# VHH binders against Probable endonuclease 4 (nfo): the designs that were tried, part 31

Target 1, 285 residues: Probable endonuclease 4 (nfo), of Persephonella marina (c0qri1)
Amino acid sequence: MVKIGAHVSSSKSLDLVFDRGREIGADTIQFFLSSPRSWHWKERSDEEKELFIQKRRETGISPVIAHSSYLFNLASSDPVLRKKSINGVIRELKLCEELKIDYYVIHAGKSKGLKESEAVKNIIDSVKEIFSKVKLKHTFFLYETLAGQKGEIGKTTDELAQLMEPFKKENTGVCVDTCHIYSAGYKINDEEGFYSYRSELSKKIGLENVKVIHCNDSKTPFNSKRDRHEHIGEGSIGYKGFEFFLNDEYFRRLPFILETPKTADWDIKNMERLRRLIRTAPVAQ
Below, E stands for the ipSAE of ESMFold2; O stands for the ipSAE of OpenDDE; V2 stands for 0.75 times the mean of E and O plus 0.25 times the DockQ between their complexes.

## First folded at step 19 (VHH; framework vhh_7zox_3)

Design r04 (from q01 with S103H; at its last look DockQ between E and O 0.92; V2 from the best seeds 0.73)
Fold by OpenDDE, look of step 19:
Structure r04 (fold): chain B 285 residues (1-285), chain A 123 residues (1-123)
Amino acid sequence: as target 1 above (285 residues)
Amino acid sequence: DVQLVESGGGLVQPGGSLRLSCVASGFTFSDHWMGWVRQAPGKGLEWVSDISSGGSTGYADSVKGRFAISRDNAKNTLYLQMNRLKPEDTAVYYCAKEPYHDHSGYLEYFDYAGQGTQVTVSS
């Protein structure tokens, strides 16, 4: 069965993400562990953590995904910011392991004032330090594909391949965001473009290392280099782009997470739209 | 223990004004994003406004030009001046610590929220 869910609020208490997931009929969920725009860390009580684990069992929602803070920049040339980012990731990953969260999704960083090669090196060094202090037994560390905004690292499969190379023995992988790769210049909304990208992922990253699909349409045109999510079928990607992923032999086994605008009951509507695109038989490659 | 105590709500006519206050305790108020969220009958929590530790402010489209958020760090107090109130502003208003919202204004996170104060706009 194809798992479809959404990013949900983790406001007030982490255990409530399961209630909120259930309310919209989600099979899988994503949420923030703490404020994504604050360096302050909220300590979670033992009661909250236990309730989280309990509700997960009760609801059967799986997999469970955490999204990293937006403040983190593992590529930063500022040693203070870079260190803060590393420590922030460490705290989040430790909590993920404690709660047995399946996937941790992160934007690798931005090359502000740096050459791309230097930024990549900094990210790799940062991740090395992270893994020296956190041993992932359950949680996978996932680089998210990025839209290609100025300085972003992770906008191409080549960049991601470089980031992943040193950590093949670690729990690492990739989260593919449909809006981001479309904006970055991968033409996934037609058949040729989709299979081209799939082939590229297979060759450069390995399909087995793709663990999560962020399923978002795009408000902006193809190759816009902008990150603007749209409701499924309402953007420039269109239904075909999502149909290809949902019916692919491999991708259909992954969780699909909506990060679309949260107005009215659009989460439910978007999930329904995606479910309608699912065929009984997958497309063989 | 973190505490947020809202006040200032009430019943007003359309076009009227209210000023909400929130007194915070149990944490270093000046170091945190603070904000206001609201919940109308039958609806979910909606982001209204927030203010950074440095004083940067944001507003939901529905309240821009009518509401003004401010803070007094010396008093650990958050304010919301609400002018030109409309019936659709009717809701319980909550003071929130470290709120975050997405592009659509969906409240994706907050650490703590108060018990709220009722605002009713009706002729």
Scores: ipSAE 0.670, ipTM 0.856, lowest interface PAE 0.7, mean pLDDT 95
Fold by ESMFold2, look of step 19:
Structure r04 (fold): chain B 285 residues (1-285), chain A 123 residues (1-123)
Amino acid sequence: as target 1 above (285 residues)
Amino acid sequence: DVQLVESGGGLVQPGGSLRLSCVASGFTFSDHWMGWVRQAPGKGLEWVSDISSGGSTGYADSVKGRFAISRDNAKNTLYLQMNRLKPEDTAVYYCAKEPYHDHSGYLEYFDYAGQGTQVTVSS
């Protein structure tokens, strides 16, 4: 029914993400393809790739999501950093296609001394170059909503609409992070706020272009512009915000990925909390 | 081929000290984050400490103030000085290339790890 899972470790060998997903009872998983704080690229053997594909089939865990390195900045005016970022995204997307990973989630960029309009232009130019070298047949390239820390591009629905406009014919879309949008000023934990945001997404993005929900509570208050994830129901969003998403006619079809703090068995606890919020259809008699 | 060889583990009484070493080969050691991860009996892998190519260090809350990570790039060697050891520090300790952890200390990634060295803290 509703696909609930978590970000899991991809340490050592990529195929182990399926073992780790199964250990916590995840329906869907997300992971890094390489260290998110390093520029180096670990080449993967054909044997590892084959085992990944095999375990995907055996476990039935789906959808499968990769998160980009945090070092990439597609907005950068520094030609060395921008070239490294573009090449990094190309390598990650090619591996995604080879492994049939469903979604690739990226933070679009940071202005870092640029006017925001210039940063948006640079991101679009970078993505045009990426798509000139990678054709996505299976994988969708997803811009993630951001909390609105200074310089972040992707904090508003308007910015995301601009970023997507040139790529109408490409496999592109959006990943919505509940903590980020709450911190960015979308009051998703009350009914009016949730439906206002949903309407804004529909008008400016098209709901069908939202492909993944990052399902995180917030350690910080509404509109804080800070990115601090918290366990489900223990943050400022509370259970009600997640209930709205989990039971919405469209959003309930999407994968819900936890990126909450992981100590002991908290992924298991948080998934249980989310599953308790799902209303089941009545049994007909 | 990447090789990471840990040593320096052993049996020690509570309150004691050990110094772990990890000799690296098969890559440019000085270009990479290195770290220590551990696995206690019946548990998953836990991030302990890491150190950047430039020498910046991080520690799990459970070991902060007791453990000290260092590296010698000329010798391709990573170290972990462990002081005031407790029974809960008992684990196999692994040297890891390019570790990454979340806010809680959960290992989200590493490239390679060695075979490990056993640390046992017991009377």
Scores: ipSAE 0.660, ipTM 0.857, lowest interface PAE 1.7, mean pLDDT 93
ESMFold2 (binder alone), look of step 19: mean pLDDT 86; pTM 0.872

Design r05 (from q01 with S52N; at its last look DockQ between E and O 0.86; V2 from the best seeds 0.00; counts 0 for: pae E 3.3 > 2)
Fold by ESMFold2, look of step 19:
Structure r05 (fold): chain B 285 residues (1-285), chain A 123 residues (1-123)
Amino acid sequence: as target 1 above (285 residues)
Amino acid sequence: DVQLVESGGGLVQPGGSLRLSCVASGFTFSDHWMGWVRQAPGKGLEWVSDINSGGSTGYADSVKGRFAISRDNAKNTLYLQMNRLKPEDTAVYYCAKEPYHDSSGYLEYFDYAGQGTQVTVSS
């Protein structure tokens, strides 16, 4: 069965992500481990961690995905920002390993005046430092595809291939965001465009390294280089783009995570819209 | 230990005003985003307003122009001035440390929230 879920709030206590996932009928969930706007790290009590593990078992929600803080920039030429970012990722990954979180999704970085080749080198050096301090036994470190807003690293399959090359022996991979790649110039709501992108992924990074789909429509048009998520079917991608992913023999096996704007029942509505696009019912085990 | 203590709620007629206060302790108040969230009867938690460490403010569309958030870093106190109150503003109002909301105003994260103060707007 195709696993569909959403980014849910981790407010108050991490274990509540499972209650919130269950409330919306999610098969899989994503959440923040720390404030996405703050450098301050919140230490988690042993009781909170134990509740998290207990509720994961009880609900059966899987896979479980953490998203990094938006403040991190592993490419930064500012040594203060880069050091803070590296330390932040180390702390988040250590917690992921402790909680057996399946995937950790990160925006690799922004060049901010650097040449892209220098930004890529900085990210690789940062990740080498991170992996010297954290050994991933369960969690996969996933670079997210980005929209191509000024300086973003990770907008093309070539950039992702470069970022992954030194870490083939590590638990690494890619998260594909439908809004981001559409904005970056991949016409995924067109049959030829979708299969061209799929072929490019297979050739340059390997389909097996794609682990998570962020399924978001786009408020902005194709190739806009803007990152503005929209409800499924309400944006420029439309239903066709999601239909291709949901019915693809590889991508359909991955968790699909909504990061669309929130209202009282829009996560439920968006999940219903995605499920209606699945052409083939799950077969009996 | 982080502690947030809200006060200033009460019963008020439509069109009235209230000023909420939140006294903070157990952390360096001036270094953190602070904000107000509310829970109306039978509804989930909703982001109302926030203010960053530098004093920049944000507001939910439903309260823009009527509510004003402020902070006094010397007193470790967060305020919410609520004017032109409506019955739909009736809720428990919580002071929140490090609130983050989605693009639709839903609360996605906070480190800690206080016990809340009740605001009731009724004739």
Scores: ipSAE 0.365, ipTM 0.721, lowest interface PAE 3.3, mean pLDDT 91
Fold by OpenDDE, look of step 19:
Order: C-alpha cells, then sequence, then structure tokens
Structure r05 (fold): chain B 285 residues (1-285), chain A 123 residues (1-123)
C-alpha cells in the first residue's frame, strides 16, 4: 500500500499530530519538533511523550517524520551559527530517537559567500560532530533535495552524494522533494526526465537510500531555482510528475508527504488526487 | 508556568476599532516571537500577525494596513490595534508564543496560546 500523508501542525502538543493526521485521513505524517524559527528549545513533558507514543500505536500512522528547523545551517562559516546549528540538530535527533521517530529531514545548509566545496566540507564536518554526540539506532538522518536557491547545498545529486559518502555506515539517506528537484532542473514531469532522474539517483546515491518523498507541485516554472509549493495538479509539474513516482516499483513503497498550502481542506483534496493516480500494478524498470 | 492572558475583545460595528492586549508570564518575553492568531467559526487557526524580538512585524494579507502589532517588553505585553474592522474579522483572537505559519498564513506551530478573546464585528 502506498502511504500518503501531510505535514501537520505540532502546535500546542506533539501528540496532537496524530489527531490531526487522523482528521485528514493520513497514512503518514510530518511535523516540526519545535519552533522552526526560534533557537529556543521547547522541552517536552513525560506526559506529552507518553501520549505521543500511545496515539501513534492507536492510530497506526506510520512512518513518522520530523522536519528540522529552518534556522540551522550546517555549512555556515560563522562558527557561532554552525555550533548553534549543530547543537540544535543534536537536540532534535535525541528527541527523535526517544520518540522513535522514523525519519529526520533537514536542509543541509547554504554557502552564504563560501565556495561550494568549502560549504560541503563544513556540512560534512558538522554532521561528523553530530554523529559523535548522537547515535542513531532508529531514526534516519535525511538530506532533503533543494530547489537551487542561492547558496543551497543539496540541489544536485552530486552534492548529495558528496554529503553522504562519509556516513555510509550511519542511518542516513535522502528525502526527495518533487518541487525542489523540478525547480533545480530535473524534468520529472515527463517520462524521459523522470527515468533520467531515477537512474541518476540509483547510480549516484542508491535508490535504497531514498526514504521519503515530499510530494509538492510547483508554482514556478521548470528550473526556476525557487521553492514555491503548489497544490497537486495546480502547478507547473502537473499530475504526470506525481504519477511517475507513485507507480514506480521502488518509490511507491515510500511515504509521500504533502507540504502544500494549508488552505481549506486542500490536504484532503491533494491526498485524494494522489490516491487517484495510483495504479494496481507498479511500473517495472 | 507559561501564561498568556488576552483582553480587549468585544462587539463593534463595521469600520470600528479595537485594541487587544496580551500579558505574558512564565518565560522571558523579550526573547521570543509573539503573535496573534484567530479562529473564526467553522474555520481553523489563522495567523494574523507576529513580531520578533527585534520588533520586526508581519501581517496576513487580509489585515495589512488595518492592524498593527506591537510589544512592550518592559510590561511583558503584546498589543494588536485593529482598525477598520470587517465582519470577516469576527473570531476568537489568541495570543501565541513562537508562532510559525506557512506561506498561506496557516499555523504550523506555536508553543503556547492564551484562552482567547472574542471579537465580533456586526452591524
Amino acid sequence: as target 1 above (285 residues)
Amino acid sequence: DVQLVESGGGLVQPGGSLRLSCVASGFTFSDHWMGWVRQAPGKGLEWVSDINSGGSTGYADSVKGRFAISRDNAKNTLYLQMNRLKPEDTAVYYCAKEPYHDSSGYLEYFDYAGQGTQVTVSS
């Protein structure tokens, strides 16, 4: 069964993410562990954590995905910012392990004036420090594909391959965002482009290392280098782009997470749209 | 314990004004993003406005030019001046600690929220 879900609010209490997931009929969910725009860490009570675990069992929602703070920049040349980012990731990952969250999704960072090679090095060094402080037994650390905005690292498969190389023995992987890769210049909305990208992932990263699909349409045109999510079928990607992923023999086994605008009942609508694209038999490669 | 106590709501005619206040306690107020969110009948929580520690402000498109958020850190108080009120502004308004919203103005996260204050705009 293809699992489809959405990013849901973790407002008030983390356990409520399961209630909110259930409300929209989600098979899987993603949420923030703390404020994505604050360096302040919200300590969770034991009661809240227990409720989280309980509701997860009760609802059967799986897998469970955490998205990192947007403030973190593991590539930063500012030692204070890098250290704060590293410590922030450590705290989030520790909570993930405690709650047995399956995947932790992060934007690796931005160069902000650095050469790309230097930024990549900084990210690798940061992650090394992170893994020296946190042993991941359950949670996977996932680099998210990025749209290619100025300075972003993770916008190409080559960059991701470099980031992953030192950590093959760790619980690491990739989260593919359809809007981001489309904006970055991967033409996934036609058959040739999709299979080209799939082949590239297979060769450079390994398909087995792709663990999550962020399923978003794009408000902006192909190769825009902008990150603007749109409702499924309402953007420039169109239904075909998602159909290819949903019916691929490998990708269809992964969780599909909507990060589309939270207006009205669009989460439900988008989930329905995606479900309609699913075929009985997968497409063999 | 974190507490947020809203006040200032009421019934007003279209075109009228209200000024909401929120008194915060239990945390270092000056160090956090604060904001106002609202929930209309039958709708979800909607971001209205927020202000960071440095005083930078943001507004939902629906309230831009009509609402003004401010804070007095010495008094641990958040304010929302609401002018030219419309029936569509009718909602329970909540003071929120560390609100985060998506591009559409819907909340994805907040740490705490108060009990809310009712704002009703009706002729």
Scores: ipSAE 0.306, ipTM 0.708, lowest interface PAE 1.4, mean pLDDT 94
ESMFold2 (binder alone), look of step 19: mean pLDDT 87; pTM 0.878

## First folded at step 20 (VHH; framework vhh_7zox_3)

Design s01 (from q01 with Y112W; at its last look DockQ between E and O 0.52; V2 from the best seeds 0.00; counts 0 for: pae E 4.9 > 2)
Fold by OpenDDE, look of step 20:
Structure s01 (fold): chain B 285 residues (1-285), chain A 123 residues (1-123)
Amino acid sequence: as target 1 above (285 residues)
Amino acid sequence: DVQLVESGGGLVQPGGSLRLSCVASGFTFSDHWMGWVRQAPGKGLEWVSDISSGGSTGYADSVKGRFAISRDNAKNTLYLQMNRLKPEDTAVYYCAKEPYHDSSGYLEYFDWAGQGTQVTVSS
């Protein structure tokens, strides 16, 4: 069965993410562990953590995904910011391990004027430090594909391959965001473009290392290098772009997470739209 | 313990005005983003507005031009002036600590919320 879900609020208490997931009929969920725009860390009580684990069992929602703070920049040339980012990721990953969260999704960083090679090096060094202090046994550390905004690292498969190379024995992987890769210049809404990208992932990263699909349409045109999500079928990607992923032999086994605008009951609508695109049998390559 | 206590809700006619207040305690109010979220009957939580520690403000499209958020750090109090109220504004309004709603409106979070105050707009 293809698992469809959405990013849900973890507001007030982490355990509520399962209630909110259930309310919209989600098979899988994603949420923030703490404020994505605050450096303040919210410590969770033992009671909250226990309730989290309990509700997960009761609802059967799986897998469970955490999204990193947007403040973190593992590429930063500012040593203070980079250190803060590293420590932030460490705290979040420790909580993920404690709660048995399956995947942790992160934007690797931005060069902010650095040469790309320097930015990549900084990210690798940051991740090395992170893994020196956190042993991932359950949680996978996932680099998210990025749209290609100025300075972003992870906008190409080559960049991601470089980031992953030193950590082949660690729990690492990739989260593919359909809006981001479309904006970055991968023409996934065409059959040829989709299979081209799939082949590229297979060759450079390995399909088995792709663990999550962020399923978002795009408000902006192809190769815009902008990150603007749209409801499924309402953007420039269109239904075909998502149909290819949902019916692919490998990708259909992954969780699909909506990060579409949070208005009205669109999460339910978008999930329904995606489910309608699912075929009984996968598309043969 | 973090506490947020909302007040100022009530019943008003369409086109009317209300001013909500939220008194915060248990944390350094001036150091945090504050905001308002609401929940209408049968609907999920909706971000309404937020204000940074420095006074930067944001608004949902549905309330932009009608609502105004402000804060008094000396009093640990958050305000929401609601003008030109509509029936669709009917909801329980919650004061929220460290709310987040991204520029595209597809990811949201808040750290803590109060018990809420009921706002009903009806003729």
Scores: ipSAE 0.027, ipTM 0.539, lowest interface PAE 2.8, mean pLDDT 92
Fold by ESMFold2, look of step 20:
Structure s01 (fold): chain B 285 residues (1-285), chain A 123 residues (1-123)
Amino acid sequence: as target 1 above (285 residues)
Amino acid sequence: DVQLVESGGGLVQPGGSLRLSCVASGFTFSDHWMGWVRQAPGKGLEWVSDISSGGSTGYADSVKGRFAISRDNAKNTLYLQMNRLKPEDTAVYYCAKEPYHDSSGYLEYFDWAGQGTQVTVSS
């Protein structure tokens, strides 16, 4: 069975992500561990953590994915921001390990006036420091593909390969966002474009290192370098691009997470639209 | 425990004004972004406005220039001054701790919300 789900709110208590996932019929979920705009870290009680683990077991919702705060910039030349970002990632990863969260997805960083090569070096140095303080036994640290908005690092397969190279013995990998790669110049709604991208992933980073699909349509056209998510079928990618991913022998085994605009019942509608595109049972191959 | 208590709603004619208040307790109010979200009948939650711990403000396009958010950290109170009210502003207004919306303008996160206060704009 193909695992389809959405980003859900972690408001009030972390365990509620499972209730919210169940309410929309999700097979898999993603959520923030803390407010994405706050440096405030909330210590979680043992009761909350136990309830989280219990509800994961009871609901069977899996895999479970955490997304990093948007405040973090591992590339920053500002020593205060970079230190806060490193410490924030360390805290989030330690909680992921305690709760046995499967994947931690992060935007690697923004150059913010640095040369791209300097930004990449800073990200690598930051991640080296993070892994010197945190040993990942269960959780995979995933760089997310980005659209290539001003200064973003991670828009190309080459950039991701560079970021991963020093960490090939660590639990690391990639999350592919369909809107981001489409905006970055990968024409995934065309059969030839999809298989070209798939081949590029396989050759440059290894297909097995792709662990999560963010399945989002795009409000902006192909190659726009803009990050504007849209409801499935309502954007420039269209149904065909998602059909390729959902029916691919490898990608179909990965969790598909919607990050589309949160209005009314659109998570339910978008999951239904995705499920109608699946041509076969989700048996591992 | 976190508690947010909204007040100041009511029935008002188009063009009128209301001032909403939210008294907060159970957390360090001054450390957090606060905001207002609203829910019109049969609709989802909509981000209206927020204010950072340092006083930086943001507004949804639909209310910009008409609404003003403020906070009084000494009184643990959040305010929303609503001017030139329109029928489409009719909603339950919720005080929210740590609201967040994405680049599309929809609400993506909030840590806690109060019980809400009804605002009805009708002749």
Scores: ipSAE 0.186, ipTM 0.628, lowest interface PAE 4.9, mean pLDDT 90
ESMFold2 (binder alone), look of step 20: mean pLDDT 84; pTM 0.849

Design s02 (from q01 with F110W; at its last look DockQ between E and O 0.05; V2 from the best seeds 0.00; counts 0 for: pae E 9.7 > 2, placed apart)
Fold by OpenDDE, look of step 20:
Structure s02 (fold): chain B 285 residues (1-285), chain A 123 residues (1-123)
Amino acid sequence: as target 1 above (285 residues)
Amino acid sequence: DVQLVESGGGLVQPGGSLRLSCVASGFTFSDHWMGWVRQAPGKGLEWVSDISSGGSTGYADSVKGRFAISRDNAKNTLYLQMNRLKPEDTAVYYCAKEPYHDSSGYLEYWDYAGQGTQVTVSS
């Protein structure tokens, strides 16, 4: 069965993410562990954590995904910012491991004037430090594909391959965002482009290392280098782009997470749209 | 313990004004994003406005140009000046600690919210 869900609010108490997931009929969910635009960390009570684990069992929602703060930049040339980012990721990962969250998704960082090679090195060094402080047994650390905005690292399969190379023995992987890779220049909305990208992932990263699909349409045209999500079928990607992923023999085994605008009941609508695209038999590659 | 106590709500005619206040305690107020959210009858929680520790402000499209958020860090107090009030502004208004919303205004996160103050706009 294809798992389809959405990013949901984690306001008030983390356990409520399962209630909110159930309300929209989600098979899987994603949420923030803390404010994604604040450096302040909220400690969670034992009661809250226990309730989280309990509700997960009761609802059967799985897998469970956490998204990192947007403030973190593991590539930063500013030692203060980079250290703060590292420590922030450590705190979040520790909580993920404690709660048995399956995947932690992060934007690796931005070069901010650095050479790409320097930025990549900084990210690798940051992740080394992170893994020296946190031992992941359950949670996977996932680099998210990026749209290609100025300075972003992770906008190409080559960049991601470089980031992953030193950590082959760690719980690491990739989260593919359909809007981001489309904006970055991967033409996934036609058959040739989709299989070309799939082939690149297989060769450079390994398909088995792709763990999550962020399923978003794009408000902007192909190769725009912008990150603007749109409802499924309402953007420039169109239904075919998502149909290829949903019916691929490997990708259909992964969780599909909507990060589309949250107005009215669009989460439900978008989930229904995706479900209609699922065939009974997968397409073999 | 974190506490947020809202006040200033009430009944007002369309076109009228109200000024909400929120007194915070139990944390370093000046270091945090603060904001206002509201819930109308039968509707979900809606982001209204927020303000950073540095004073940067944001507003929902529905209140932009009519509402003004401000803060007094010395008094640990958050304010919301509401002008040109409309019936559709009727709701319980909550003060929120560290709110975050997406591009559509969906509240993806907040740490703590008060008990709220009722605002009713009616002829």
Scores: ipSAE 0.717, ipTM 0.873, lowest interface PAE 0.7, mean pLDDT 96
Fold by ESMFold2, look of step 20:
Structure s02 (fold): chain B 285 residues (1-285), chain A 123 residues (1-123)
Amino acid sequence: as target 1 above (285 residues)
Amino acid sequence: DVQLVESGGGLVQPGGSLRLSCVASGFTFSDHWMGWVRQAPGKGLEWVSDISSGGSTGYADSVKGRFAISRDNAKNTLYLQMNRLKPEDTAVYYCAKEPYHDSSGYLEYWDYAGQGTQVTVSS
């Protein structure tokens, strides 16, 4: 019912993301389409793409989410970097459409010395260029909420609303990361804080535009402006914040993706911890 | 502040050996996993090896049997003994504090903090 999964490795062959998802008992998965720290694009054979489609169908794992490379900066004032970033996003979105990947999650950009208003304008201009060259028929382009480290754009609902405004007729939306918003100053592990954030999302973004939850605890305290993911229940957010999301009538319908530290069977442990927080109730219609 | 200082790189002939060192400071070295990653010109980061706080080791298939990772906790130093070097081992080698490892071996998540040390294998 509630779709819980994790970010899995896409190393070797893209279709293996489904094997890795099945190994950990994931309902839904996220992965990179290429190395998140290299401009090198790994060309995918037709055989690999066919295996991907086959295994998606065989496993039934859904939704399927891709995360953009960390190298992309759509806000960059460096024309070489911005053009490489735009072309990289175009390439990744075209592959998403080929493979019918449901969501493409991106960090909108970093100001890197620019005023925030200029960075936002650059991101909007970059996304306009992207959508002039890619038509999204299936995939949604999602801005991820960010913690506010080092000039990150997307730390507040106001910033996300501004980024989305020109693209209301496009397949766009938001991915909410629990660690990021907690670090950005949204007290989601408190009942008043959770519902205040929910109301803010509804008013400024439209709740229906939130499509993915990144469910991560935080190694750093509330409002730290630091992005340090932690295992569920072992960080500063604690179980309450996740319980609110997992049992909310809208958010419980969304895929919940763990991006917690990877060792041994921690994805399995963290998914079990999340599942224990789900109260029995059907999704309201 | 965490400091990681790599050394021991250089130019070596195919079949030769090098020993890399990484001196660590700013944290309790003996409590943490440590590892080596490398980046060849124009390529992404590749995981090479890691070693747990308890001394358990792991190696990438491309170096298994040729490289040996070790640590000296008394000297806060991580080592990589590189034997039977090949031209494809040419890269900048970085040491990393608490590298992330999953059972799938996805290397593109590895973090590092040092400047690295250049290893060039050429006749």
Scores: ipSAE 0.006, ipTM 0.197, lowest interface PAE 9.7, mean pLDDT 87
ESMFold2 (binder alone), look of step 20: mean pLDDT 84; pTM 0.843

